# Ledger of designs, part 31: VH-VL binders against MKRN2 opposite strand protein (MKRN2OS)

Target 1, 223 residues: MKRN2 opposite strand protein (MKRN2OS), of Homo sapiens (Human) (h3bpm6)
Amino acid sequence: MHCAEAGKALIKFNHCEKYIYSFSVPQCCPLCQQDLGSRKLEDAPVSIANPFTNGHQEKCSFLLRPTQGTFLREYDGRSDLHVGITNTNGVVYNYSAHGVQRDGEGWEESISIPLLQPNMYGMMEQWDKYLEDFSTSGAWLPHRYEDNHHNCYSYALTFINCVLMAEGRQQLDKGEFTEKYVVPRTRLASKFITLYRAIREHGFYVTDCPQQQAQPPEGGGLC
Key: E = the ipSAE of ESMFold2; O = the ipSAE of OpenDDE; V2 = 0.75 times the mean of E and O plus 0.25 times the DockQ between their complexes.

## First folded at step 19 (VH-VL; framework fv_sotevtamab)

Design B3 (from z6 with heavy chain S55K S101D D108N, light chain D99E; at its last fold request DockQ between E and O 0.29; V2 from the best seeds 0.00; counts 0 for: pae E 4.5 > 2)
Fold by OpenDDE, look of step 19:
Structure B3 (fold): chain C 223 residues (1-223), chain A 124 residues (1-124), chain B 112 residues (1-112)
Amino acid sequence: as target 1 above (223 residues)
Amino acid sequence: QVQLVQSGAEVKKPGATVKISCKVSGYTFTDYYMHWVQQAPGKGLEWMGYINPNKGYTKYDPKFQGRVTITADTSTDTAYMELSSLRSEDTAVYYCARGGDYDWYEGNNAFDYWGQGTLVTVSS
Amino acid sequence: DIVMTQSPDSLAVSLGERATINCKSSQSVLYSSNNKNYLAWYQQKPGQPPKLLIYWASTRESGVPDRFSGSGSGTDFTLTISSLQAEDVAVYYCQQYYEYWTFGQGTKLEQL
């Protein structure tokens, strides 16, 4: 039972005119070695939200995880991502060369995109049946698996489009769905991973404070 | 322009049934959930239930469960609320309200457009 | 059911002054998956239906004046009118739509 070490929360604080990222506020500034306990940080540390969730707690959601390993440990930014859809009980339906699988575990560190609002009761009541009926279709048999066209992503997107169609909505192509919903989340995840790994290795990560663009001096209108 | 136009005021006896209509215009009727809200005189707002006009799915508040029926006619872009076994306490203004569209991520589920209200008076 | 409680029940504010209405939910209305608060604010004038002011706790509805703002997260929310206008005299309702749809009891805003 690998207790998926819930990714340590990241914090950002300002010191030495820099943003410093760490798992916790250190006793001393890693840059100037000044005691951070004695000098009230001018600004309260800001928690950096973890973009990863336990996929089994994300009902009726589109999930992304690395095909191998975890985002925080092994994911190199180039590895293939595996995609799944959760039912109302947190079971993750996903499609591979082995056919449709129903995972009760293994998605504890995932990027999630909700596919229903929490107040969509009518759809939620039918979700599990709809997902099961969809998944048991002959369209998703193992021998039909194809890496480029008939894969885990097409399975999830086809299901999403079935839901959209059922709701009388316009279907999304792969590009639209990816750009609108997946890319923003994966970018956020990538940034988090970079910070997390840097902190894990060095104890902290430092960035420049965005220069407040000095408002150009209001040109004193020479009257 | 989005408009929700309700049927006129009703006077009913206890035990009777009332049916109120809400005709919509200015948007695709099937794209949004239709809600019904009760407001007794000088009181707050109480949600009664909703319908998905496209699928006909309904959900009701338990307080009204068994007495309220919400329906939609997509051919006329009209939602209906029927309340049976009327009591004096059901004397209220009833509103239809457009809820959110189906959008799992960006959709607004608040009630952005309302009907003008229908007064139902239940008197012996 | 999520119970919404507003405070105060009534408020009298002078023109040009700030009005603040609080709303508390019995349970969190923050959805973790999208990080949105399922909270709205409505204005209701006598003889009129409610008008949407704020949704997602802090997003102002189109056509709503800038003097209206919503804040808060989780269970505690606030509607602020930065400078009260005469046309702002109304009853205000908070609503959660996370779990079903429930309203606060309303706050009557009067001109002092």
Scores: ipSAE 0.727, ipTM 0.866, lowest interface PAE 0.8, mean pLDDT 92
Fold by ESMFold2, look of step 19:
Structure B3 (fold): chain C 223 residues (1-223), chain A 124 residues (1-124), chain B 112 residues (1-112)
Amino acid sequence: as target 1 above (223 residues)
Amino acid sequence: QVQLVQSGAEVKKPGATVKISCKVSGYTFTDYYMHWVQQAPGKGLEWMGYINPNKGYTKYDPKFQGRVTITADTSTDTAYMELSSLRSEDTAVYYCARGGDYDWYEGNNAFDYWGQGTLVTVSS
Amino acid sequence: DIVMTQSPDSLAVSLGERATINCKSSQSVLYSSNNKNYLAWYQQKPGQPPKLLIYWASTRESGVPDRFSGSGSGTDFTLTISSLQAEDVAVYYCQQYYEYWTFGQGTKLEQL
């Protein structure tokens, strides 16, 4: 991808009574044009981690991606997301109207929710077998696909609950999983997309201190 | 507020079985794991196992596997630990302890509330 | 199976002085996905159940005095009592809860 690197981050720094977001600390403040050399910043710049990862490098994880395009370039924040489950080799099992696919590519910019946790590592030995057996049952044939109750999300969550049962853990309904584990990550991703696109287009993004104000970057004169 | 109240001390013969109760109050019994811990006289703490009171799922330390049975009665908010085939080295204080909730990542947690302990003495 | 080893087995410290107890796990108890160390410290006085002091390696349980602090990551952890009080005479246990729940052998803290 043209701008995407694993682990690439944005930075935030304080100058001119504003929080300024960019890909790196610029030589001059984009608002007042004052030099930003040593000791010019009130607070040290902070790094904002990229919430996206290459899903094919994730083991035993729940992945989200846009059904069309990528998060950083094409996602509008309102279009449907597609989900899948990685095996131990980074192959993404996902269910759609075409049945279960086993993707070796296409998930390089994903939100990832790791599914293995402390006291579950014995499950890694069984993961690929369980996922394959689950996926070859008649429940996930193409003609059984239904947008509301038998879709990519219900496929992934049903598998997750099979794993939880096998490990003697509390099962989750869709609302619980979504609110606790998906929404926090998609909120972070949404904020990151907004910042990333603004910085890509204007070179920086600005909000007020202390409460953030949603405003586009503006040009600046000399300070 | 949160209380874990255990049944009283017991004296047993080798080969017998003991069943200790742990009644909880001040929180929702089915929202947290319940653990059991053994402490032999003058010795440290040893984890025995837990129960998920909501679904009845259990996990045991291999050292006690086959001799320990942990159960829960949600109608009385009471957990039980049963230890069979008692030996003299099972003479110990036994504690119930509240573990984490069922959060996916952070439910695997330390023990924030403990029962008062139950002394079991195994003598011939 | 994760083995927890404490050092020293016992120590004696004068009132008002610093006490330091170390705990080492046989493998890392840091879970990278949430960046938490699955490590706790307990205090146990004679005739009482253990009392939770510290969890997640460094988070003080509610009601525990500020003089208690935990530090460390991965395999090496430390409990520090910055200024010993008479009521702090007890046995201290570390515990990992990354895989099973295992305790260190205990450290007896005595007043000099």
Scores: ipSAE 0.336, ipTM 0.701, lowest interface PAE 3.2, mean pLDDT 87
ESMFold2 (binder alone), look of step 19: mean pLDDT 92; pTM 0.948
ESMFold2, fold request of step 20: ipSAE 0.186, 0.116, 0.209; ipTM 0.627, 0.562, 0.660
ESMFold2 (binder alone), fold request of step 20: mean pLDDT 93, 92, 93; pTM 0.947, 0.941, 0.950
OpenDDE, fold request of step 20: ipSAE 0.686, 0.632, 0.696; ipTM 0.851, 0.842, 0.854

Design B4 (from z6 with heavy chain D31N S55K D108M; at its last look DockQ between E and O 0.20; V2 from the best seeds 0.00; counts 0 for: pae E 3.9 > 2, placed apart)
Fold by OpenDDE, look of step 19:
Structure B4 (fold): chain C 223 residues (1-223), chain A 124 residues (1-124), chain B 112 residues (1-112)
Amino acid sequence: as target 1 above (223 residues)
Amino acid sequence: QVQLVQSGAEVKKPGATVKISCKVSGYTFTNYYMHWVQQAPGKGLEWMGYINPNKGYTKYDPKFQGRVTITADTSTDTAYMELSSLRSEDTAVYYCARGGSYDWYEGMNAFDYWGQGTLVTVSS
Amino acid sequence: DIVMTQSPDSLAVSLGERATINCKSSQSVLYSSNNKNYLAWYQQKPGQPPKLLIYWASTRESGVPDRFSGSGSGTDFTLTISSLQAEDVAVYYCQQYYDYWTFGQGTKLEQL
């Protein structure tokens, strides 16, 4: 039972005219060794939101996880991602060379994209049936699996397009869906991973404060 | 231009059933949820239920559950609300209202277009 | 059910003056996933259907005058009319659409 170490929360605080990232506020600044106890409210640490969630707690969602390992530990940014769809109970439906699987575990560290909002009751009530009926279709048999065209992503996208069609919406192509919904979240995840790993290795990570673009001096109107 | 046109006023006896129509134009009927709202004379607004016209599934407020039936005819771009077992308290103006289009990021939105309303009078 | 409570029940305001209507929800209507408040404001004139004014608590509907603004988050919301016009005499309703659809009891806005 690998207790998935709930990814340590990241914090950002300002000191030495730098942004310092860590798992917790240290007693002393790692740069200048000054005590950080007397911080002004303006220097309050900001929590960095974890882009990863337990996929089994994300109802009616599109999920991404590494095919092997976890985002925080083993993911190298090049490895294949596996895709799934959750039902209302957190069971993750996913398609592989083995056919459609229904996972009750294994998605504890995932990127999630909600596919249904809370006020969509009618679809929510039908979601599980719709997902099951879709998944039991002969279209998703193991022998039909193909890495390039008929894979985990096409399974999820086809289901999403079925939902969109059911709601009278235009279907999305792979490119549009990826660019609009997947890429922003994976970019955020990548940044988080970089910070997390750096902190894990060095105890902290330092970045420059975004230069407040000096508002060009309001040109003193020559009277 | 988006228009929702309801059927005319109805007078019914207690225990009767009323069926109101809402014909839409100016948009794709199947792309939006249709809601129904009750307003008793001099009172506020009460949501009754909705339909997805494309698939025909519905959701009702528990207050009206078992008495209200919402249907849609996609061939005529018309939604219907049927209210059975009418009581004096059901004397009200009934509105159809277009809800938001499906979006998995936003979900359902506010009611942007309304029918003109249909007065239903329940009298002995 | 989320209960919506408006205040005041009635308001009389002079032309050109500011009108403020408050709406309180019994539960938060802020959705954390998208950071949107599922709150709308409607204007209803006598013998007419409600007209959408504001959605997502602060987004003005197309064709709604700039004098109308919505503010607030979570449980407390406000509709403001910056300068009351004669045509603004109406009943105003807040609505939440986070969990089903419920309306406030309405606020009657009158001209002084």
Scores: ipSAE 0.636, ipTM 0.839, lowest interface PAE 1.0, mean pLDDT 92
Fold by ESMFold2, look of step 19:
Structure B4 (fold): chain C 223 residues (1-223), chain A 124 residues (1-124), chain B 112 residues (1-112)
Amino acid sequence: as target 1 above (223 residues)
Amino acid sequence: QVQLVQSGAEVKKPGATVKISCKVSGYTFTNYYMHWVQQAPGKGLEWMGYINPNKGYTKYDPKFQGRVTITADTSTDTAYMELSSLRSEDTAVYYCARGGSYDWYEGMNAFDYWGQGTLVTVSS
Amino acid sequence: DIVMTQSPDSLAVSLGERATINCKSSQSVLYSSNNKNYLAWYQQKPGQPPKLLIYWASTRESGVPDRFSGSGSGTDFTLTISSLQAEDVAVYYCQQYYDYWTFGQGTKLEQL
């Protein structure tokens, strides 16, 4: 009923020779209290894209979420992440010690990595069947679950590699997939979480300009 | 210095088979897709297929499926393209071309290095 | 399959003038996940293999002069040579690599 805060956009603007992040351009600069009419901003504000999406609206994608809670409210950056693969209807197939689950909810705040590459769109018609057949094999029974080598991540990666093989593409290992495609997205997500929480708690967040020493605050009008 | 060196020109009869080699140097052969392209005299370019030299997996244009076989020998850093049941319309220059690396999304890419081309003439 | 259509088929341009070649695809070649257009431009001179000029629609390949530029998105693309030089006389091809690898029919660029 209330305006949802999860997934809210952020902005970045330059004032007082600092980068300032907020939910919207404030009436007054939070550092110097000068009025921020358009003529007082040196650069146009930049919108910061939300790295999280509703995973149930994503087709044929690799999803990450915190095992417990949500990214924006509860995630501490160090606890375990859970992974799954969406079918063409946004149902999330994921493997745990309870076997393969087919979730219609619970992934509404996820990091998404689309899995249909260029030259693979013919696979869309076969995706749901391949994912279901893969998931009902004896390899993913609950008692076969093992934290280090036979877990939610290995389930997802094994399916991805089966698809790649069917499409005549190079397979990849966990290290390669993680470093090239997962880590960059989780790094951006971690930064966004930090910004979001700071802005929620304090109204803004500030960083220095990367090229020069900080200048003394400029005097200005109070808001 | 990246180089793709193809075998020499060939003259064939209709119904014969031709096999063209493409030897690479200056980069790691097994890290990039290798493609083959046909160009008939005075005509444009037509993609034939590719190979993943690391695993031997191939993909072909449907126009050539069933007549073309692309292979790779990683011990000699050489790709091969074999075209069977030759017809007069197969008279063309054939190029090997390096595609992208095995990046998940950017591996399907344009062709940055090309062989010098191999003319195949099909005549009675 | 994605059909690539170039216009014009042939073009004559004076030295120092701008040359513009258009390429249209029958389907979008923009991949939303990386926001890249899977489109390239090649130059081919007689007796030589094609030479890659532009990939991702607008990224110049290493060693290509800055007078060559690519633009466009989705289905409509343009190769521009800002100031034609004699060495630019060639046939130019666009290529999509979104779904298979399909080339346009070529555009012959001549000096005159």
Scores: ipSAE 0.274, ipTM 0.674, lowest interface PAE 3.9, mean pLDDT 86
ESMFold2 (binder alone), look of step 19: mean pLDDT 93; pTM 0.951

Design B5 (from A5 with heavy chain Y57W; at its last look DockQ between E and O 0.04; V2 from the best seeds 0.00; counts 0 for: pae E 9.4 > 2, placed apart)
Fold by OpenDDE, look of step 19:
Structure B5 (fold): chain C 223 residues (1-223), chain A 124 residues (1-124), chain B 112 residues (1-112)
Amino acid sequence: as target 1 above (223 residues)
Amino acid sequence: QVQLVQSGAEVKKPGATVKISCKVSGYTFTDYYMHWVQQAPGKGLEWMGYINPNSGWTKYDPKFQGRVTITADTSTDTAYMELSSLRSEDTAVYYCARGGTYDWYEGDNAFDYWGQGTLVTVSS
Amino acid sequence: DIVMTQSPDSLAVSLGERATINCKSSQSVLYSSNNKNYLAWYQQKPGQPPKLLIYWASTRESGVPDRFSGSGSGTDFTLTISSLQAEDVAVYYCQQYYDYWTFGQGTKLEQL
């Protein structure tokens, strides 16, 4: 039972006119070796939120995970992502060449997109039934699986659109859904992964502070 | 400082096409969606569509679908809005506006910066 | 499409008095995951583009005076100007950005 080490929070702090990223504030600056406890960090360290969540704790959500491995360890940015939908109890419904699966585990490191509004009580109460009824449709039998158009993504998107329609909302096409909801989160995830891996390897990661555009020196009026 | 600078006023005949530019500075052009908003004289604001300059993805309001084309040139940090088959009802000020994409951490999807507006007059 | 409805269409308020503008969405604009309302308020003066005042229903944009405040959640929202200044004469718009982008019809705020 590999306790998926809850991805260590990342911290960003400013020192040596650089942003330094680490899992925790070190006692000494990795750049200048000055004690960070004695000098008031000009700015309080900022916690960088982990973009990954335990998918089984995310109710009524769209989930993404690598098909193989985890985002933090094995994901190379090119590998296929697997998609699922959670019920109210954290069971992840997902579609593959094996048909619809109901996973109680395996999604502990996922990107999540909530699908219900907090005030959608009627839909929330019916969510599990609706998801089950949807998933038992002959449309999602294993022999109907096609990598290019009838896959894990189309399963999830079709369900989402059914929910949207039931709530009188506009349906989303694949491109729109991807662009609006998936791409921003995967970008954040990619950045986080890069930082995380760098810190894991080197103990810290350093970036330049966004250049405060030096206000051009107010031209001293030649008296 | 973030700036959105639009092209100048246009006078067009019915049936013509107008193309408005919006040049951005002070931020990374590809990090934000660019929106276009129409405002007829003395009327409210109407969203026309948007582009993700990074991907080239666009979405249009159904009202303008088929007549509006939004493009982005990342080499010049410029967004364009083209409106064809102009009608008198298209007489309006058109605004480009920076809108954040949905981002869990950075997310402000409100339009935080606007162009100065471009008046398009459609007259016979 | 989410329809935004403002009330009133016009409001006249004396200087130093409170101005209140309401906005109602046809659907909730509260996102469950982050518990944020995808609602903004804009101020537009004649001949100028709209200016963002409030986002996430209650967060003031940088440089916006403290007399402006946003409140509400879900479908009902309010913009409040605690003490009207002469410079606050404008048209105000609410906007939802939860499902695409739609604006209210605007509220004209005038000085009495």
Scores: ipSAE 0.050, ipTM 0.619, lowest interface PAE 2.0, mean pLDDT 90
Fold by ESMFold2, look of step 19:
Structure B5 (fold): chain C 223 residues (1-223), chain A 124 residues (1-124), chain B 112 residues (1-112)
Amino acid sequence: as target 1 above (223 residues)
Amino acid sequence: QVQLVQSGAEVKKPGATVKISCKVSGYTFTDYYMHWVQQAPGKGLEWMGYINPNSGWTKYDPKFQGRVTITADTSTDTAYMELSSLRSEDTAVYYCARGGTYDWYEGDNAFDYWGQGTLVTVSS
Amino acid sequence: DIVMTQSPDSLAVSLGERATINCKSSQSVLYSSNNKNYLAWYQQKPGQPPKLLIYWASTRESGVPDRFSGSGSGTDFTLTISSLQAEDVAVYYCQQYYDYWTFGQGTKLEQL
């Protein structure tokens, strides 16, 4: 089994009129070999936000992961993504052709979209019961699974809309939820994966100052 | 333009009940929680409770539980706070305040718009 | 219930000088899932309702002057007025909105 590398940060620093990306500030600039440990950097290094998190530490959240493998190691940008909903204890409820699964592991490298503010105490208190009751409905039996119209994504969205209805809010269709909440995060994830892999293979990645030119991998297949 | 307009000042005797209105305009009443805040003379702010105007759900500070009732009339876009069994220490200015929304990416519960306040005087 | 404690209770600052108000919560108001601090700052002038200045601990509300800034995380927070102006004389309140909604006791800011 492979350990997940979720949460590992990248840094960006400026040297030799280039932006240099790496896992840590190196002893010497990889381009000119100048010693960086004596405060030779023009600007303080910037931490690049990691879009991935351990989904089992996320409460009341919509999670995305590759159906096979992990984002950083195996995801090719074209493979399907799987989705799920965490309860208040980090158990990931997800629907597949095998019915609803309640995963205590396997989501350690996930894109997370928090669904509920903590000050919504009434809904937080009811979340686990609502999610369990929803999940034991006959609508989510294994034989009802269908790739296009009754899948992991429609399961998650249907639950989200039940929550919105209980709070008296307008429901969202798949397109609205996807464009508003999912696409922005998958675009950031794609850029991060590109940087991470380049650094892993070459020790660093370089772009022209002042723009960043990393090409994102495709990040958009959902189940 | 968002406005929260409260009913006028009240003078009450101990043991009475007061009901304060808060009429909103300039936004969709049912999209935001409505909160009520007490401020006794020369004292700080104290949260009393809220209502979700769409669902009717309420939450109250335990200090006021059993004496306060918060309601909403969606046909007139008006929230109400009723405080019963009034005591002299309930003499205060009472504010309605708009909180956040349920939407996990478009709302917050900081109070961005406040009513002008309603002075309630409870005299012995 | 999360108790919010401000310090000092009152503060006198000369025009053009920095004013600093501290707020401490009895429990963390940082929600790890979204990495946000559920903390706000309000200004209240005599005879007026409170006015929102800062939310999410450090985000300035639209229309609030640049001299106001918020900082801190978890349990310890600070409101800073970088160069005091006469119109900044007011009472300032912090508020947590993580679990219930509670205010600090207030800090009266006066012109020295």
Scores: ipSAE 0.006, ipTM 0.506, lowest interface PAE 9.4, mean pLDDT 84
ESMFold2 (binder alone), look of step 19: mean pLDDT 92; pTM 0.944

